# VHH binders against G2/M phase-specific E3 ubiquitin-protein ligase (G2E3): the designs that were tried, part 31

Target 1, 328 residues: G2/M phase-specific E3 ubiquitin-protein ligase (G2E3), of Homo sapiens (Human) (q7l622r371to698)
Amino acid sequence: IWNSALDAFRNRNFNPSYAIEVAYVIENDNFGSEHPGSKQEFLSLLMQHLENSSLFEGSLSKNLSLNSQALKENLYYEAGKMLAISLVHGGPSPGFFSKTLFNCLVYGPENTQPILDDVSDFDVAQIIIRINTATTVADLKSIINECYNYLELIGCLRLITTLSDKYMLVKDILGYHVIQRVHTPFESFKQGLKTLGVLEKIQAYPEAFCSILCHKPESLSAKILSELFTVHTLPDVKALGFWNSYLQAVEDGKSTTTMEDILIFATGCSSIPPAGFKPTPSIECLHVDFPVGNKCNNCLAIPITNTYKEFQENMDFTIRNTLRLEKE
Key: E = the ipSAE of ESMFold2; O = the ipSAE of OpenDDE; V2 = 0.75 times the mean of E and O plus 0.25 times the DockQ between their complexes.

## First folded at step 18 (VHH; framework vhh_gefurulimab)

Design cc3 (from aa4 with L102G; at its last look DockQ between E and O 0.65; V2 from the best seeds 0.72)
Fold by OpenDDE, look of step 18:
Structure cc3 (fold): chain B 328 residues (1-328), chain A 124 residues (1-124)
Amino acid sequence: as target 1 above (328 residues)
Amino acid sequence: EVQLVESGGGLVKPGGSLRLSCAASGFTFSSYAAAWFRQAPGKEREFVSAISRGGYTIYADSVKGRFTISRDNAKNSLYLQMNSLRAEDTAVYYCAASPDLGYDWLTPSEYDYWGQGTLVTVSS
C-alpha cells in the first residue's frame, strides 16, 4: 500500500484536490478484475504505515527520525503530503505526534522545549538521566568525563562551574538530539504538510489540530455509533431494537466484539475521521442470516432474526471472522 | 478531585523489604510522569525516584540498585519496591505527579500533585 501510494502521489498527473479512488486488483484473477475499495480504509492503512515507519521514532508518541536513505528518497516530504491529503479527504486522526513535534510545527523549533520522553535512543536518554541526577559538581564533572566523546561530537561540551549547569547541559543535549539533529527531515516534512493548506490550518487552529494529531481518538460508545449510523429505508422495528441492544451489550463488555470492530466492519476505519464519513454511514435491515458491511458506501446491513440471541451470535461471528480474514 | 494516596509503609528491619503503592484518582494518570520523594525528620524533602510517561526510570544515587519504581496505568497506580532497606531510608514517602517533566526532575516544585505520604521506619 505504501509503494502504491508513493507512486500515485508522485505522479505528475496527480492532483491532491481531486477525489481519491481506490481499487483492489485480484491477483489470482486471470482477467485482472478490479473491485472498488474504501478510500477511508486505504487512508487508515496508510496512516498506520506512516506511524510505524522508519520516518518516525518513539514509543507512545512519535518524533521524526533521522534516516539518510529516507532523506535521499524525499520520503519526509511525501509523508507530510500524505498526512495532509489524508486529513482533507477523510482519513483518520493520526494521533501519534509528540507534543514536541506538534509544537515545532506550530510555534517553531526555536520556541519548543523537548523532554526526556522525546528521546528514543536509550543510551542518550541514560546520559541525560545521569547528568540530571547529579547532586554535586564533582559528580557532574565525572559524568561529563565519562561521556566526553559523545558530548564533544554533538557540540554540547561546556565548562561546568556550578551544579545548576547540568540543566543547561540537559537542555542542550535534548535540543540537539530531538530538534537540531532532525532539522532537514523536519523541513521536508513541513513542506509536505503545506499540501492543500493543511499546515496553515494547523498553525491557525492549534487546539483543534492538537487533538487530531497528538491524541488518539476517544473511545466509541453505543450512543456515538447509534447516532452515526442512520436508517434511510423502511426499518424493521425489531431488528433496529436488536441493533441498539447489541451496541449496548458491546459497550458493556458482554461481547468479544468491540465498537471499533463494528466500525471497521462497516467503514474500514476504527475511528471517526475528523472530516467525517462520506457517504454518511447507514443501517439497512435485510432478510439475511449474517450482517454485511460495505466499506465503500459505509453501509451496515443487519440481519432480521427472530431472537436477539441469534442476532448477537450472528453479528459477533461475522464481524470477528471478517476482521480476522482481513488481517491475514 | 485530584488525589494521590500512598500505602504500604510500616516498620521493617534493616535489610528488609517494603513495597509502596500510590493510587491516583481524579485525573488521567497515564498522561503524567510520577515520582517518589521522601522526607526524614528534620531534613528537607528529597528526590527518591521518578518514572516518565514513556517509562524511563530515574533514581537517586542513594537508592540506586535497591529501589525499583514502576507504574500500572490501567490501575492508575505507582509503585516503589524497596529492598535492602537501611536506617537512613527512614522517612515519610510521598507520591507526586507532573504532566511534563522538563529538565529538573529532582525538584519538588516541578510536581503538581502530591499525596499525604506514608511512613517507612527502618529500625533494628
Scores: ipSAE 0.812, ipTM 0.940, lowest interface PAE 0.5, mean pLDDT 94
Fold by ESMFold2, look of step 18:
Structure cc3 (fold): chain B 328 residues (1-328), chain A 124 residues (1-124)
Amino acid sequence: as target 1 above (328 residues)
Amino acid sequence: EVQLVESGGGLVKPGGSLRLSCAASGFTFSSYAAAWFRQAPGKEREFVSAISRGGYTIYADSVKGRFTISRDNAKNSLYLQMNSLRAEDTAVYYCAASPDLGYDWLTPSEYDYWGQGTLVTVSS
């Protein structure tokens, strides 16, 4: 079951039925615990697929989308369930929630105030920007007249008497678009998260779960990756020196390759699982032209080269082209 | 240590152009919204432009169409391209940063970090 599910996810063929079946097996069976490397890869692919699915929207961090077909197919509930199962079974940190989505889950939608970056619809964002940037009542009234039909549709029309009325209008628009618009998807997702008592744990320990669920701008560093990989007994010192220099160059923004790209290439995961990797990641030096990633064993083979420039070129080329093919 | 350092100010004739830069250090610039403010002698500091974490750009009406804000997260830098400069654009320009643009992005007190400023003088 693992092999067929992994092949489907690797080939970018998300199928909710297969994902639900595998999650059910994980929830009610111990077979996956006997093969932790494959379980970790599946859970990592599952989280990556959820993040990039039509159920979520946003570029930096994700909020729930309004997808009527997905709601009819109960996919928001199943997404919550799959996330809960992944967390209980030691899956990788999802790391893609907006703080707004997280706060809705922990403190309730009524106690959460969305921000401009929670709005993925460019036209709605421009309405909010124009309203909140207005400096006179006359300008504000003109803007409101221009977007009258939208404001009427969402129930946010109000009489404007002072300039400060714009702040209440913006709060109402944000509240509708980010929270009220997706209320039914949110409740379904929340019900799925109750699986194995996970939602209750998130609500009981918000700081710990914020660090696991929410988007972090820098989730990986050169030091973290350097320490993650175990080195063979008699390594090539020059190649390992180039490896550490490469990690520093990536951290410094001197390569188009990211820390996430390197981790995915070697392990199939975009983040380090809370319980760590099984098997333990390793690095080896080979007399080859280009690096090799063995995701099943979490092994990275780096090339032995005469110069750092040659090392970096071969690393960047292989990692970027490998990840591009996996996405396309 | 958190630092924002502006550069690119100077003397320019009306109708001319300048490009201001702001170099950020001591924090993760990509995690912050950023803005430009300006202060002319004897006046309050006023909003010029902002860019959100997600890339939404905002301009004061007085500069819209003439100024362009941008950022380069790889270089931890914020930019302001100023075209068609006018005498009333003369001011000290400040770079500012905050984790997110709130509701009051026009208000200086909503920003956590500030630069020292760079002088722009537009005169014949």
Scores: ipSAE 0.668, ipTM 0.882, lowest interface PAE 1.3, mean pLDDT 83
ESMFold2 (binder alone), look of step 18: mean pLDDT 85; pTM 0.868

Design cc4 (from aa4 with D100Y L102T; at its last look DockQ between E and O 0.79; V2 from the best seeds 0.00; counts 0 for: pae E 2.1 > 2)
Fold by ESMFold2, look of step 18:
Structure cc4 (fold): chain B 328 residues (1-328), chain A 124 residues (1-124)
Amino acid sequence: as target 1 above (328 residues)
Amino acid sequence: EVQLVESGGGLVKPGGSLRLSCAASGFTFSSYAAAWFRQAPGKEREFVSAISRGGYTIYADSVKGRFTISRDNAKNSLYLQMNSLRAEDTAVYYCAASPYLTYDWLTPSEYDYWGQGTLVTVSS
């Protein structure tokens, strides 16, 4: 079942109901314990699909979208459930929530102020910008008249007597678009997150969960990856030297390969799970032309080459082409 | 230590162009909205342009179409390309940043961090 779910994901025949059924098996079974690398890969693919699904909107960080068909199919609830199960079972950090979504979950929607970047609809964002940049009451009234139908539809039309009224208007538009518009999806998603007591834990430990749920600019470093992978066998000193030099070159921007690409190649995950990897990631040195990533065991086999140039070329070529094929 | 350092100011003739840069250090620049303000002699500091974390750009009416704000998060840098400069653009230009600018981008008190300024003089 597990392998079949992975095959469906890889073949781009994603079915939300099937993914939900596999997540249910994980919740009630020891399947993942017998094949920990495959579980981690599935959970990573699941989080990637959730982030890019129609349930979420935004480019850098995500807020919930209003998708009436998904709501009818109870998919917001199932998304919350899948995320909760993933976290309990050692899945990767989701890392895609906006701070606004996170604050709504922890402190409540009534205690959360959305920002312009929470608005993914360009036309709505431009209305907010025009209102905010008005410098006279006359200009503000003109802008409101141009946007009358929209403001009336969302219940934000108000009498303007001073220029400072624009601030409350912008606040009201943000509150409607980001919070009120998606209230029902949010409550459904929140109910799913209660699975296994996860929402309660998020609310009890907000700083820790902000670090794993919210989008952040943090990137993997050469030090982090070097420390992540253990050496299982007597090392080839030259090959390990090239490995460390390669990590430094990637960190310095001297390669098109990223630290995230290396991690995905070796583990199937784009980030380090909060509980760490099971099994612990490792490297080995092989007399082969090209590196091999064993995602089931989180093992990276690096080539033993005569020169660093050859090492880097073989690493870059294999990692980029392997990840390209897997995404197709 | 949080620092914003402007550069690129100078003397230019009307109709000319300048590009201002602001180098940020001591904080994660990509997590901040950033803005340019200016202060002419004898005037209050006024809003010029802002760019949100997600890349929405905002311009004062007086500079719209002539100035372009941009950012390079990899280099922790903010830029202002100023074209078709006029005598009234003469001012000290300040770089500013704030993490959670929600609905009042024009007001200087909404910004947490400020640079020292760079002088732009537009004169024959």
Scores: ipSAE 0.529, ipTM 0.834, lowest interface PAE 2.1, mean pLDDT 83
Fold by OpenDDE, look of step 18:
Structure cc4 (fold): chain B 328 residues (1-328), chain A 124 residues (1-124)
Amino acid sequence: as target 1 above (328 residues)
Amino acid sequence: EVQLVESGGGLVKPGGSLRLSCAASGFTFSSYAAAWFRQAPGKEREFVSAISRGGYTIYADSVKGRFTISRDNAKNSLYLQMNSLRAEDTAVYYCAASPYLTYDWLTPSEYDYWGQGTLVTVSS
């Protein structure tokens, strides 16, 4: 997914404003048959890859990393571009930005104050913690001597005269490690985000974009999914009843299937994109034994069964097995 | 209403162990850094331990190696496992939370929310 995306986005003929078309090529198909793919699924996978890539660091929330190879390959720019394109074309909420990274984008690095949680390097974090916990000037000086080489390397050595100097030292270390160290990656990434004017929008509407970039999506509920999927055809009343009951059961934890699983099965996404789904998600009632998810048109075909038990079993079986196979 | 409620305090012999709990309500605890402070009679409130949102732990030198701070976000709870207790550990222990800690974790004023405290007495 990543390499294909890079090749596509780097293509001279690529226009980020054009609709994204996704096709899957079946390996070993002598006929080169292409199957249409889901755009939002593709973008979802792309964002997931991005989040877990070496371009970012952190556990709960992410900051930009410093990766020399990535810089050489201009991957930070590409990442920004990809993110911008994803947001505009119906990708999921990334939700993995640290507040610090976000603030740097909106208010500038010079106006941003990192915190300890922004530090992913355990050794650096421990140095900061030790400095912070010093209770005497002598202790502080001792700690500084122990980490002298590191402090010298990053240019944070200073004369210690009072215990309160530890605060300035911590500030300086955080500033360097979180902001200054990754200056080049940040600038490249920022440049990528200018694609389709996304950075400008982020800066113009920081509250809205903070929710999208720094927070994971809200948990899906039975109500949310019920409202999300619209019924277009003559509905089977019984089947729709079972569908609603099933959603409630899933919400209540009575199934091994999750709300996210259902959404993935139907749309290829585990969350509702900020731009919404296109086309609008829909439910169809079919005289089949097992549900069918069509990620390309966001359509969930539910089975018409005689009993709810059968309905639930068939739903759970199909959804779980399908998702399992897709992960393999 | 924002509330922190400590529990688990009591009388223990030197060398004994005790586990303190702090239950948070009225706010999203997972978004906060949390800490334990203690105040002995006639003394100022002092820092004991803290845990960041990301799980970094900080300890006062006096309790390092003996105390362990942990959190359960699903339960909105903070814990302090105290081992090898000493007479000098006798104090009222307070739970505290802060939405945003910058450079000073040891100063009480950096924390916005506080519990009522629980008494720990270490005596023969």
Scores: ipSAE 0.758, ipTM 0.912, lowest interface PAE 0.6, mean pLDDT 93
ESMFold2 (binder alone), look of step 18: mean pLDDT 85; pTM 0.872

Design cc5 (from aa4 with S31D; at its last look DockQ between E and O 0.69; V2 from the best seeds 0.72)
Fold by ESMFold2, look of step 18:
Structure cc5 (fold): chain B 328 residues (1-328), chain A 124 residues (1-124)
Amino acid sequence: as target 1 above (328 residues)
Amino acid sequence: EVQLVESGGGLVKPGGSLRLSCAASGFTFSDYAAAWFRQAPGKEREFVSAISRGGYTIYADSVKGRFTISRDNAKNSLYLQMNSLRAEDTAVYYCAASPDLLYDWLTPSEYDYWGQGTLVTVSS
C-alpha cells in the first residue's frame, strides 16, 4: 500500500483515497517510525501535490481557488487535514501560502486586505489596473462602462462622483475576488486544519507559522546545500572539491540542474523542513559511474572522477533523467 | 545599505530610443514591486511605469505603447525601454521600490526606496 501510494504521488496524480489511507498509516506512527526517510519523502510529495492541485491558484504564492467539484467532494477539508497531519508528523514546510491566505487564517478574512498580486485571473487584474490608473473622473467612468457586466455580476457596480471613488471600487473588487468568492472553500479548509489542534497553534504562534506556511522568496544556494550535507570521515578531497564546484556552477546557471533538483534527488524534498531532515543528510564518495540518491537515508553518493567535466556530466545526466521519470 | 542606482540616461533625438537600467543592492529585489517615475524641471515627480512582484505591468497613458518595463530578478535589475521618444519625455528618471503595489500606485509617497535619478534629454 505504501509503495503504491508513493508511486501514485510520483506520477503527479492526486488520489484522495490513497492520501487518506497513507495519512492514517502515518497518524498511527508505527510505519513512519520504521521508515523515517520514506515518511519524509511522502510528506514532501504530498505538499508538492497540494501546492500544484486545483485547490490552489497563483503563480508566486497560493490562494484558494473556487472549484465546485472539489468542494462537493470535500477536498478542501481533506487538504486542510492532510496539511495538519504533515505538520504534526514533522513534514516539510508547505511554503506556498500567500500572505493573504495566512492572514485570513490567523486574523480573519474581515481583517485582511488583499492586493493586486493575489489576483491570478489576468482579465480581473487588468480591470483593477485600469481602474486604479485612471487620472480623471471621466476616464474612470469610461472604464467602468466598459466593465459594466463584470462589475454588475460581482455586485461592485456603484455610482462614481469623484476620482477617489476608484480606491473603494478597487478594494471591493479585491475583496470579492480574493475573499468572498472563495468563502466556502476557505471555511472547509479551515475546518480541516483544526485536525490535531493545528489551526489553534497557527493562530497562537503567527510569526513561527508564517515562516513555515508562507512562500519564501529566497531560493536554495550553493552555501546552503554545502552546509546541509554532512561529509563522512575519509572523504575523497578531489571528489568533494568537484562537488563544491558543481554546486557553484549550478548556482551560476552553468548547468540545467537546479538546487531544488539536487535536493529532491538526495532527499525527495524540494525544500528544507523546519525541523530539519531526519535522518541528517549526508554525502559519500564512492567509486560509482553515476551518482546515487538514497532518499530513505537522505544520502547522496557522488562519483569519483578524474575531471570536473566528467563529474558534472554524470551528475547532470543522472539527476535530470531520474527526476524526469519520477515526475511523469 | 539599500541602494537603487539608475543608469543609461543621455541625449537623444526625437523618435530615438534609450534603455534605462536600475541596479538594486542591499535587499532582495524579487521581494519588491518596482517603478519608474520622472521629473521635468519645475514640475512634480510623475508616474511612468510599475511592475509588481508577480509581474503585472502598469503604464501611464502618456507612455503606453512606447515604453516597456521589465525586470531581471537574477541580476537584481529593473529596466525601462523607451522608444519613439518625444521632447516631453525630457526629465530626470528615478527608480523606486516598495514591498507591494498598494492602492495608490501613482503617488511617489507610496514607495519606500528611491534612486538618485538619471537624466534623459530629448532634443534636436
Scores: ipSAE 0.653, ipTM 0.883, lowest interface PAE 1.4, mean pLDDT 83
Fold by OpenDDE, look of step 18:
Structure cc5 (fold): chain B 328 residues (1-328), chain A 124 residues (1-124)
Amino acid sequence: as target 1 above (328 residues)
Amino acid sequence: EVQLVESGGGLVKPGGSLRLSCAASGFTFSDYAAAWFRQAPGKEREFVSAISRGGYTIYADSVKGRFTISRDNAKNSLYLQMNSLRAEDTAVYYCAASPDLLYDWLTPSEYDYWGQGTLVTVSS
């Protein structure tokens, strides 16, 4: 997905304003049959790949990494571009930015103060912790001597005269490690985010975009999913009742299926995109034994069963097995 | 209302162990750094240990190797496992939390929320 995306986005004929069309090619199909794919699913997978890529570092939230190979390949720019395109074309909320990264984008690196949690390198974090916990000038000097080579390398050596100097030292180390060290990646990434004017919007509406970029989406509820999926055809009243009961059961933890699983099954996404779904998600009642998810049109066909028990079992079985197979 | 409630304090013999708990309510604990402080009679409140949102742990030299700080965000709880207790560990132990700790983790004034404290007495 990543390589394909890169090739597509780097193509001279690629226009980021145009609708994204996704097709899956089955390898070894002599007929070259293309199956339409879900745009949302594609963008979701792409965002997940980015989050877990070597372009970012961190555990809970992510900052940009320093990767020489990635820089050579201009991947930070591409990542920014991909994020911008995803946001505009209905991709999921990334939600993995650190506040520090976000603040750098909105307010500038010069106006941003990194914190200890921005440091993913354990050894660097320990140096900072040791400096921070020094209780005497003598201790502080001793620590500085122990990490002398590192401090010299990053240009953070200073004369220590008082214990309070440890705060400035920590500030300097954090500033270098989190911001200055990754200056080139950041600028490239920022340039990519300018695609379709997304960076400008981020800067103009920081509160809204902070929720999208720095926070994971809110947990899905029965109410949210019930409202999200609209019924377009003559509904089977009984089946719709079972659907609502099922959502409640899932919310209550009475099933191994999660709300996210249901959404993925129907749309290819584990969360509602900031731009919403296109087309609008829909429910269909069919005289089938098992549900059918159509990720391309965001349609969930639910079975018409005689009992709720049968309905629940069929839903859980199908959703769980389908998702399992897709992960393999 | 924001509240931190410590528990687990008591009387213990030298060399013994004790586990303190702090229950947070009224705010999203997972968004905060948390710490333990202690205050002995007639002494100033001193830093014991802290844990960042990301899980970095910090210890005072006096407790390093003996105490372990941990958190359970799902339970909105902070813990302090105290092993190899000494008489000098006798104090009221306080739980504290802060959303925006930058460079100074050892100073009480940097923390916004505090518990009422729990007494730990180490005596033969």
Scores: ipSAE 0.810, ipTM 0.934, lowest interface PAE 0.5, mean pLDDT 94
ESMFold2 (binder alone), look of step 18: mean pLDDT 85; pTM 0.869

Design cc6 (from aa4 with A33T; at its last look DockQ between E and O 0.72; V2 from the best seeds 0.00; counts 0 for: pae E 2.1 > 2)
Fold by ESMFold2, look of step 18:
Structure cc6 (fold): chain B 328 residues (1-328), chain A 124 residues (1-124)
Amino acid sequence: as target 1 above (328 residues)
Amino acid sequence: EVQLVESGGGLVKPGGSLRLSCAASGFTFSSYTAAWFRQAPGKEREFVSAISRGGYTIYADSVKGRFTISRDNAKNSLYLQMNSLRAEDTAVYYCAASPDLLYDWLTPSEYDYWGQGTLVTVSS
């Protein structure tokens, strides 16, 4: 079932019913207990799909969108449920929530103040910027006249008497666009997150869950990857040295391969789950001509070569071509 | 230790160009709104440009179309490309940063971190 679900996701045809069925299987943890690497790969693909779905909007971090068809199909509820199941079953950090979405879940929308970066609509953002940068009451009134129909539509039209009135206007526009506009999607998503008690845990431990749910400038490093993989067998000192040099070269930008590419090649995941990988990632130094990634076991076999140049060439070639084929 | 270090200032003729850089360290630069301010002799520090975490840009009217702000979060760096420079652009230029400003990006007191400044002189 796992292999079938992975193939469907790789074809880039998201099917909510199929995703719901697989999430139900994962909730019981019976299939995933026998194939832990496949479960983690599926959960990684699911989180990636949700992040890029029409249910969320934003480039840097995500807030909920207003999608009338998705609301009719109850997809916000199902998305919350899928996230809750993923978190309980050791899935990767979603890492795409805006702080605003997170604060709405934890402290309530009435206690949350959105910011400019929560606005994904460029035209709305420009209205906010123009209002914020007005330096005279006359300029502010002119901007409001240009935006009159929009401000009237959203219930933010107001009499301007002083320049300081712009701050309340900006606050009101942000509150409407980011919070009020998506109230129904948010409540549905919140109900889905109650699955397995997850929302209650998020609200009880906000610092820990902020690290897991919210977008952060986190990066994989040569140090992180070198420490992630355990050595199963007697190490080949030369090959292991080339491996560490390769990680450093990737970190230094001397290869087209990225740290994320290496992690995906070995594990199927683009990020390290909060609970860690099951099984624990490992590295082998075997007499192979090219590296092999065994995603079911999170195992990376590295080549034994005579020179570092050969090592890097074989790593780059195999990883690049393997990941390219997986996209097709 | 939090540090913002400007560079790229110098002497340039009217109509010329300069590119200012600001290197950030000691904090997660990508989590901050970043801005350029400038201060001419005998004047108050004034807003030049800002860029949000998400890449929205704001410019003072006096520099629109001539200056371009950008950031490179991988290098923890902020940039200001200044073209078509004029004598009135002569000032010490300061890099500033603050988390998630809601509504008052123009006021210097709203920014938590400041550089030491780099002098730009536009003169024949």
Scores: ipSAE 0.506, ipTM 0.824, lowest interface PAE 2.1, mean pLDDT 83
Fold by OpenDDE, look of step 18:
Structure cc6 (fold): chain B 328 residues (1-328), chain A 124 residues (1-124)
Amino acid sequence: as target 1 above (328 residues)
Amino acid sequence: EVQLVESGGGLVKPGGSLRLSCAASGFTFSSYTAAWFRQAPGKEREFVSAISRGGYTIYADSVKGRFTISRDNAKNSLYLQMNSLRAEDTAVYYCAASPDLLYDWLTPSEYDYWGQGTLVTVSS
């Protein structure tokens, strides 16, 4: 997905304003049959790949990494571009930016204060912790001597006269490690985010975009999913009742299926995109034994069963097995 | 209302162990740096240990190797496992939290929320 995306986005004929069309090619199909794919699913997978890529570092939230190979390949720019395109074309909320990264984008690196949690390198974090926990000037000087080579390398050596100097030192180390060290990646990434004017919007509406970029989406509820999926055809009243009961059961933890699983099954996404779904998600009642998810049109066909028990079992079985197979 | 409630304090012999707990309510605990402080009679409140949102831990030199700080965000709880207790560990132990702590983790004034404290007495 990543390589294909890169090739597509780097193509001279690629226009980021145009609708994204996704097709899956079955490698061993002599007929070259293309199956339409879900745009949302594609963008979701792409965002997940970015989050877990070597372009970012961190555990809970992510900062940009320093990767020489990635820089050579201009991947930070591409990542920014991909994020911008995803946001505009209905991709999921990334939600993995650190506040520091976000603040750098909105307010500038010069106006941003990194914290210890921004440091993913354990050794660097320990140096900072040791400096911060010094209780005497003598101790502080001793620690500085122990990590002298590192401090010299990063240009953070300074004269220590008071214990309070440890705070300045920590600030300097954090500033270098989190911001200055990754200046080139950041600028490239920022340039990519300018695609379709997304960076400008981020800067103009920081509160809204902070929620999208720095926070994981809220947990899905029965109410949210119930409202999300609209019924377009003559509904089977009984089946719709079972659907609502099922959502409640899932919310209550009475099933191994999660709300996210249901959404993925129907749309290819584990969360509602900031731009919403296109087309609008829908429910269909069909005289089938098992549900059918159509990720391309965001349609969930639910079975018409005689009992709720049968309905629940069929839903859980199908959703769980389908998702399992897709992960393999 | 924001509340931190410590528990687990008591009388213990030198060399013994004790586990303190702090229950947080009224705020998103997982978004906060949490810490333990202690205050002995006639002394100033001093830093014991802290744990960041990301899980970095900091210890005072006096407790390093003996105390372990941990958190359970699902339970909105902070813990302090105290081993090899000494008489000088006798104090009221306080739980504290701060949302946007930069790097001055040892300074009490940097923490916004405090518990009422729990007494730990180490005596033969």
Scores: ipSAE 0.807, ipTM 0.934, lowest interface PAE 0.6, mean pLDDT 94
ESMFold2 (binder alone), look of step 18: mean pLDDT 85; pTM 0.865

